Miniprotein binders against p46086. Designs and how they scored, part 10

Target 1, 378 residues: p46086
Amino acid sequence: MEVKARAPGKIILAGEHAVVHGSTAVAAAIDLYTYVTLRFPLPSAENNDRLTLQLKDISLEFSWSLARIKEAIPYDSSTLCRSTPASCSEETLKSIAVLVEEQNLPKEKMWLSSGISTFLWLYTRIIGFNPATVVINSELPYGSGLGSSAALCVALTAALLASSISEKTRGNGWSSLDETNLELLNKWAFEGEKIIHGKPSGIDNTVSAYGNMIKFCSGEITRLQSNMPLRMLITNTRVGRNTKALVSGVSQRAVRHPDAMKSVFNAVDSISKELAAIIQSKDETSVTEKEERIKELMEMNQGLLLSMGVSHSSIEAVILTTVKHKLVSKLTGAGGGGCVLTLLPTGTVVDKVVEELESSGFQCFTALIGGNGAQICY
Short names: E, the ipSAE of ESMFold2; O, the ipSAE of OpenDDE; V2, 0.75 times the mean of E and O plus 0.25 times the DockQ between their complexes.

## First folded at step 3 (miniprotein)

Design g3 (at its last look DockQ between E and O 0.03; V2 from the best seeds 0.00; counts 0 for: pae E 19.4 > 1.5, pTM E .733 < .8, off the site)
Fold by OpenDDE base, look of step 4:
Structure g3 (fold): chain B 378 residues (1-378), chain A 93 residues (1-93)
Amino acid sequence: as target 1 above (378 residues)
Amino acid sequence: SELERAQRILERATYLLKFAKETGDPEELRWALYALEEIAELLEKLGDPEVIKQALDLIREVLKTAQELGDEELIRQAIDLLKQLAEDLRQLS
């Protein structure tokens, strides 16, 4: 039996940094996916006693005997409840860590440990101790701020949950989960993100699970329905950033200039709200007109982010390049490097601008904004 | 065997390099280089000149791709590894 799942990455469209200070932000799914394939061996198969994880994007394979996993992780059959997501205990996490250490990860790949731990935990909690091969492949660059960890948790959980759903509508192609299963999925994915990040906000896994767009303010999440196509060029500057330092820097600036920074945060709040309203609008306004309004809002938001001090020379280089091509761009996420969003109006040819950006050492992706969430394929 | 392990690493590095070239992702290129560094560690035990030659060829391709991407850190790392393995090869010849 084989089940496939995919989950999208995410971007912040507006509200970066200001959201920490009480402003509204807007996040959206992108059509760059993490793919998970779950394969159960036939009972007659020789390898019917192992759990194997294949990371195809980085060409790594991990394998455990089921006996070893059972020995390390205390199993109570009464606690196997797929319908009741629970946090991983510290004791269980330590036991899982031993299993990860036995794989002898190179020092350079130690950052995978949390992901592998999350895999072992989700698999054993949802499936139990059955033999399988799990194959993971991601289109999302790691550490780029595009929600790669959340997409992993969501896609993995989707595959695991889908394997238990008896109503295999053998539909051809990718299908979405129903609302009940999406809620369950998102809860499990959130618990997975806790293993990776400790205290996740829940934004990234929610965007990845449900897709489309989300508005969030002061911990409240509102799902949005996009009523317009939106395409963007995502440029990865490949410049590393310290998110904590950037956030701290904004907070310190706010302490030094409270009234001015309050006005900046309020302006960002207004932009985020207006952006959400435009995207949700079902009026007869043309897509072109909506795109022009979004362009101006993006430009304004980038200016405000610059005023917060979170831009970088690499970001500015991308912006300058896109401006030459009459395109508008803004940073996404924490700034200081990372990714830049460029709005692509309908009919825009991007080949020249991509060539120029890539010649400068950047990585470019064209993405649909506000697409599907978690999907499964049988 | 150590030789089988080395061959698997070379295959992995080859795949990662191909993927890096296709996607333009410097992270994949970095992973390819890390795989090749694992070979350098194994060579202390294996001493197979053919494995070293294959690794050197892959490192040269990593270096070329890193130069095309303008990743100065990867360029430096690739050059350093290239020098190291080249010296190892000389000692075995």
Scores: ipSAE 0.000, ipTM 0.178, lowest interface PAE 14.4, mean pLDDT 88
Fold by ESMFold2-Fast, scan of step 3:
Structure g3 (fold): chain B 378 residues (1-378), chain A 93 residues (1-93)
Amino acid sequence: as target 1 above (378 residues)
Amino acid sequence: SELERAQRILERATYLLKFAKETGDPEELRWALYALEEIAELLEKLGDPEVIKQALDLIREVLKTAQELGDEELIRQAIDLLKQLAEDLRQLS
């Protein structure tokens, strides 16, 4: 039996940083995916006692005997319940870390260790101790802020849960899961995110699992339905800063300039709400008219982010390049580097702007935002 | 891989075509056509007749929708893309 799953990355369309100060933020799925293929051996290979993980995009392979995994992750039939997501204890995580260390991971790729630990935990809790080969392939660059860890957790969980679904009929292409299965999937993916990030917000895995868009404010997540396609150019500057330092810097600026910064945060709140309303609207406004309104709101949001002190020379370089092509751009996520979003209106000649950005050492992706969440294929 | 990229672009075009049919907006149909034009660039590298056939079927749906909307520019663009892909498929056979 073979099962395939995929899950999208995400971007923050508006409201980053200001959301920490009570403003609304909007996040959306992007059609760049992490793919997982799960293969169980044929009955004739019943003597196969191994679990194999292949990371195809980076040409790495890991393999464990099931006996060794059982030593590290104690099995109790009472703990194997797919309908009840389980947290990994600190003791079990330490044992799993030893399993990862035994695979002789290259020093420059130690960042993979938490992802591999998440894989071992989710596999053993959802499937148990059965032989399989799991192949992972991601279109999302690591450490770019595009939700790669959440996409991994969601895609992996989707494949594992799909292998346990009663109706395994071969379908035509990719299929979405129903609401009940998506809720279960999202809770399992969140447990995986805890292994990677300790205290995840739940935003990234929720967007990846459900797709479309979400609006979030003061700890409340509201799922949104996109009623217009949005095409973006995503430019990875390959430059990063400490997210905690950036968040702290905004807070310090708010202390020094409380009235100005309160006005900035209120302006961002209005922008986020208006962007969400435009994208959800089913009124007679044409796509090009909506694109012009979104373009102006993105430009305003970037100016407010600059007022917060979270831009960077690399981000400004991307913006200056896109302005030459009459396009509007804004940073996404923490800023200080990372990714920049550029709205691509209908009729945009993307080749020239991509060539110019790539000649400057940046990495470019075109993406449709607000699309599908987690999907499976048999 | 480039095959995975081509499949993703076909899925994008299918999604955009669905919105164009629901809204009746030719600008949304133009988005689907741009996605299909992007897949045409991968033909030399892929050389996969099945992917080309899938693209051709989708472009035929775009053409039909453009005709229903009466957008002469989109009709012309869809016809041009059909001719290009049909020639590519012919050269692979």
Scores: ipSAE 0.012, ipTM 0.484, lowest interface PAE 8.8, mean pLDDT 84
Fold by ESMFold2, look of step 4:
Structure g3 (fold): chain B 378 residues (1-378), chain A 93 residues (1-93)
Amino acid sequence: as target 1 above (378 residues)
Amino acid sequence: SELERAQRILERATYLLKFAKETGDPEELRWALYALEEIAELLEKLGDPEVIKQALDLIREVLKTAQELGDEELIRQAIDLLKQLAEDLRQLS
């Protein structure tokens, strides 16, 4: 038996940083996915006693005997219940860490440890101790700020939950999950994110699970329904950043300049709300007019992000290059490097600007914004 | 061309190293090393000893910066990459 799942990455369209200070943010799914394939062997198969994880993008494989997994993970006298998501205890996480260490990760690949731990925990709690081969591949670069860890947690959980559905409907291609299963999926994915990040906000896994767009303010998530096409060029500067330091820097600037920064945060809040309204609008306004309004709002948001101190010379280099082609760009996420979004109005040809950006060492993707969330395929 | 690609990666690694020195953040040094590791693969195809020497110079700068930051993991990683690239240079002769 085989089941496949995929889940999208995300971008923040407006409101990053200011959302920490009470402003509204808008996040959206992108059509770059993480894929998980789950295969259960036949009872007579030679690998009938092992759990195998294959990371296809880097050609690494990990394998554990079920007996070893059972020994390491404490027996819980409570009945396993996939419909009731639970947190991984510190004791269980330590036991899982031993299983990961036994795989002898190359030192340069130790950053994989938390993801492998999350895999082992989600698998054992949702499936239990059954043999399988799990294959993971992703269109999302690691550490790019496009939500790769959340997409992994969502896609993995979707595959694991889908494997136990007793009434399977054969369809052609990918199908979405119903609302009840999406809620369960998102709760499990959040628990998986805790293993990787400790204290995740819940935004990334929510966007990845439900797709489309969300509006986020002061812990309140509102799902949006996009009524217009949005294409973006996403440019990865390949500059790493310390997200905590950037967030702290904005907070420190707000302490030093409280009146000015309050006005900045209020302006961002207004921009985010206007952007959400335009995207959801069903009025007779042309797509071209809506694109021009979004373009202006993105430009304004970038200026405000610059005033927060979270831009970077690499981001400004991308912006200057895209301006030559009459395109508007803004950073997405933490800033200080990372990714830059460039709006692509209807009919825009990107070949020349992509060539220029790649010549400078940047990585480029074209993406549709606000598409599907988690999907499964049998 | 592959040479032009290698030169852009060297410029990027130089940029990341300058940024790491300014911030004191060892994670930026790891990204510089990762870029230089990527160029090692490209250099085997190029067979250009001058580009390899430029990469070695940058890795030595990364090592020096890692020592100043006191990051033992980065020190080991930089040394390992130096050994790898020096071996690649010897094989071209």
Scores: ipSAE 0.000, ipTM 0.130, lowest interface PAE 19.4, mean pLDDT 83
ESMFold2 (binder alone), look of step 4: mean pLDDT 81; pTM 0.801

Design g4
Fold by ESMFold2-Fast, scan of step 3:
Structure g4 (fold): chain B 378 residues (1-378), chain A 93 residues (1-93)
Amino acid sequence: as target 1 above (378 residues)
Amino acid sequence: SELERAQRILERATWLLKYAKETGDPEELRFALLALEYIAELLEKLGDPEVIKQALDLIREVLKTAQELGDEELIRQAIDLLKQLAEDLRQLS
């Protein structure tokens, strides 16, 4: 039998950096997905004793004997329970690193190591030591700040947990999970994120699991319902970023210019709250009127991000290009490179602006904002 | 053999370090350091001063990269491992 799962990436709509200083930030799911297909062998497959991982979009396959996995991930006398998420110890993570090393990853693909380690941990703790083929493909570029690691953890966990739901009837199309299953899924996905990022915030996996939008401030996450269609052009600059250095730089600027920076952070807080309110609103305001307000708030937010010192020449190049087409853009996430969001008002044709951006070496995606979280198909 | 295994892990740690430098991602660096911590026990059993010296050189590069990335936890872990292997090497001399 076969189980399929998918989970969305995410963007930060407003409040990045300022959120470290007590402001509100807003993040939203995007309809670019990581997909996981889980296949168990037929009961008659007598000689199948392997766990196989296929990364379809990059044509890579990894395979381990279950006996070798058992050696590396030691038996625990504690009863295995998928309803209780488990953290991976540093000792176990070292053993998993050896399993990954044995697969002979090429230098250019070393970035896969943490994802493969997460896969092995989640698979063995939720399923145990049973043979399967797991196929992963992703629409999300790795390392671009679009939540690809969280989407992987959420999609993997959804497929693994869904394989254990006995009472579900096979149907056509994608279905969302209930609140109880989403909570369990999100906690397991967070354990996967710990393997990839050490000390994750929980923001990315929460957005990917639950979908829609969240606002967050001072460690508090609030889920929000999107009540308007919102389309973005996402431009990946393909410029890597050092998030810790960028965060440190903003903090140092706040020390040098405390009154000005307090005002900047307060302005961002107001923008984040107003953006969330507009998108959540069920009033009779037209989509076009809401889009005009969002456009202006995004433009203001980008100016404040410039004041924080987190833009980059690549980001400015994208913004300059989109301005020529009468569009508004802002960086998303850490800045210093990474991705840029451009609001696409209803009826916007993107062909010319995309051609111009791609001719400059950038990668473009169109995405619907605030859609579904984790979904399964069986 | 244990020696061949240690050498392969050192080679993989080297690749992870190079990738961490290229991407600026401290997580690749953490995996390189975990691999080096794992082989520290193998290196003690092997008692091969040349392989221990190779590991020490690599840990120094990890430390330098962790300092460049500003990751305090990785800096501390690299320093601790460097001290452990330097003592192991001293005892072999």
Scores: ipSAE 0.000, ipTM 0.248, lowest interface PAE 18.5, mean pLDDT 83

## First folded at step 4 (miniprotein)

Design d8 (at its last look DockQ between E and O 0.32; V2 from the best seeds 0.00; counts 0 for: pae E 15.8 > 1.5, pTM E .741 < .8, off the site)
Fold by OpenDDE base, look of step 4:
Structure d8 (fold): chain B 378 residues (1-378), chain A 80 residues (1-80)
Amino acid sequence: as target 1 above (378 residues)
Amino acid sequence: SEKITIRFEGDDPERLQRVLERVIYLARFLGGKVRVELEGNKLTITVEGLPDEIQLAIAYTVKLIAKEYGIKVEIKIEEK
């Protein structure tokens, strides 16, 4: 039996940093996916006693005997509760860490340890101790801020959950999960993200699970329905950043200039709300007019982010390049590097701007904004 | 482990709840462990597992939030 799943990455459209100070933010799914293929061997197959993880994008393979996994992880058959997501205990996490250490990861790949741990935990918790080969391939660059870890957790969980779904529901091609399964999926994916990040907000896995867009403010998440197509150029500056330091810097600036920074945060709040309203509108307003409004809002939001001190020379370089082509761009996420969003109006040719950006050492992706969430294919 | 204790005092439960939500969100965003205690009109939020610089950032943001809501706030940063 083979089951495939995919889950999208995410971007923040508006509300970066200001959301930490109580403003509204908007996040969206992008059509860059992590793919997971789950294969159960036949009982007669040579690999009937092993769990194998293949990471295609980085050409790595990990394999455990099921006997070794059972020995290391103190799971009783009674602990297999697919319907009740629970947090991984510290004890279990330590046991899983031993299994990961036995794979002798090179030092340069130690960052994979949390992902492999999450894999082992989710697999054993949802499937148990059955033989399988799990193949993961991601279109999302790691560490770019595009929600790669969340997409991994969501896609993996989707494949694992789908393995229990009756064949009668098997359609041709990619299909979405129902609301009940999506809720379950999102809960498990969130627990997976906890293993990777310790204390995730839940935003990234929610966007990846449900797709489309979300509005969030002070921990409250509202699902949005986009009624307009949006395409963006995503430029990865490949410049590393310290998110915590950037957040700290904004907070310190807010202490030094409380009234001014309050006004900045309020302006971002207004932008996020207006953006959400435009995207959700069902009026007869032309797509072109909506795009122009969004363009201005993005420009304004970038200016406000610059005023917070979270821009970077690499981000500004992207912006300057896109301005030459009459495009508007803003940073996404924490700033200080990372990714830049450029709105692509309908009919825009991007070849020249992409060439120029790539010649500068950046990585470019064209993405649909607000697309599908987690999907499965049988 | 460094601990920040934030104490709010206010007679409006709705305002206290809003402040709580914002502080919890902030703390989680930064990767802190949050404990909440409510005793009458006093809300105590404890955030653990964050470096000093991040604790300071939280403290600054919380002061801003408290000012916005007109709520009295006391912040203690303790080194454990």
Scores: ipSAE 0.018, ipTM 0.292, lowest interface PAE 6.9, mean pLDDT 88
Fold by ESMFold2, look of step 4:
Structure d8 (fold): chain B 378 residues (1-378), chain A 80 residues (1-80)
Amino acid sequence: as target 1 above (378 residues)
Amino acid sequence: SEKITIRFEGDDPERLQRVLERVIYLARFLGGKVRVELEGNKLTITVEGLPDEIQLAIAYTVKLIAKEYGIKVEIKIEEK
């Protein structure tokens, strides 16, 4: 028996940084996915006593006997419940870390440790101690700010939850989950994210689980429905950054220049709200006209992000290149490197600008914005 | 300064909870050690381990959060 799941990455369209200061932000799913395949062996199969994790993109495999897993992970009947999400205790996390260490990861691959730990936690809490092979592959680059950890947690949880559902329609392609299962999925994915990040905001896993777009302001998440196609070029600068330092820098600037920065944050708030309104609009305005308005808002947002001090020479190089092709770009996320979004109006051919960006050492993806959230396939 | 103390007072527990979650998120994201106390309708959040400039930035941001939710807030920054 086999079940597959996928979950999207995300981007921030507008409002990053200023949202820490009360402004509105808009985040969206992208059609770059993490895929999870869950296979249960036949009762007579060899290896019917093992849990195997395969990371297809890097050709790594990890395998544990169920007996070893049960020995290491605390089990009592009061804590094993797939319908009641629970946090992984520090004690349990240390026990799981021993299981991961026993796989002898090479030093250059130690960054995988928290993801493998999250896999073991989610699997054992949702499925228990049953044999399986779990295959993971992803279109999302690790550490790029596109929500790869949340997409993993969401896709994995979706596959695990779906495995207990009776067959309804085999081979019908990708199906969305109902709202009850999406709520459960999102809660479990949040617990998985806590293992990786400690205290996640909940935005990344929510966008990945539900898809489409969200508006975020002052701790309130509002789900949006996009009513227009949006295509973006995503350029990975391959420059890492310290998100905490960048956020701190914006806050320090706000302390030193409170009136000026209040105006900046208010302008971003207005930009984010107008962007959300255009995307949701059902009026007779043409797609081309809406795209022109969105381009202007993205340009304005980038200028305000620059005034917050969170751009970078790599980001400005991407912007300069895309401007030569009459395209508008803005950083997404923390800035200081990371990824840059470029709006691709309907009919835009990107071959030349992608060649230029890649020749400068950047990595490019094309993505549709606001697609589906978590999906399963039997 | 060594710590920042934030006191909220309100009669709506749901709004107090939302404000608490946002302030804790901000403080932890910025590297602070957080302590929370609830006494009736008064919520006290203490954050330690933040540089002075970040404490002032948190104070500014917390005042905006309190205004948005319509909750009374008092902020004290202790020098030790």
Scores: ipSAE 0.000, ipTM 0.208, lowest interface PAE 15.8, mean pLDDT 84
ESMFold2 (binder alone), look of step 4: mean pLDDT 78; pTM 0.725

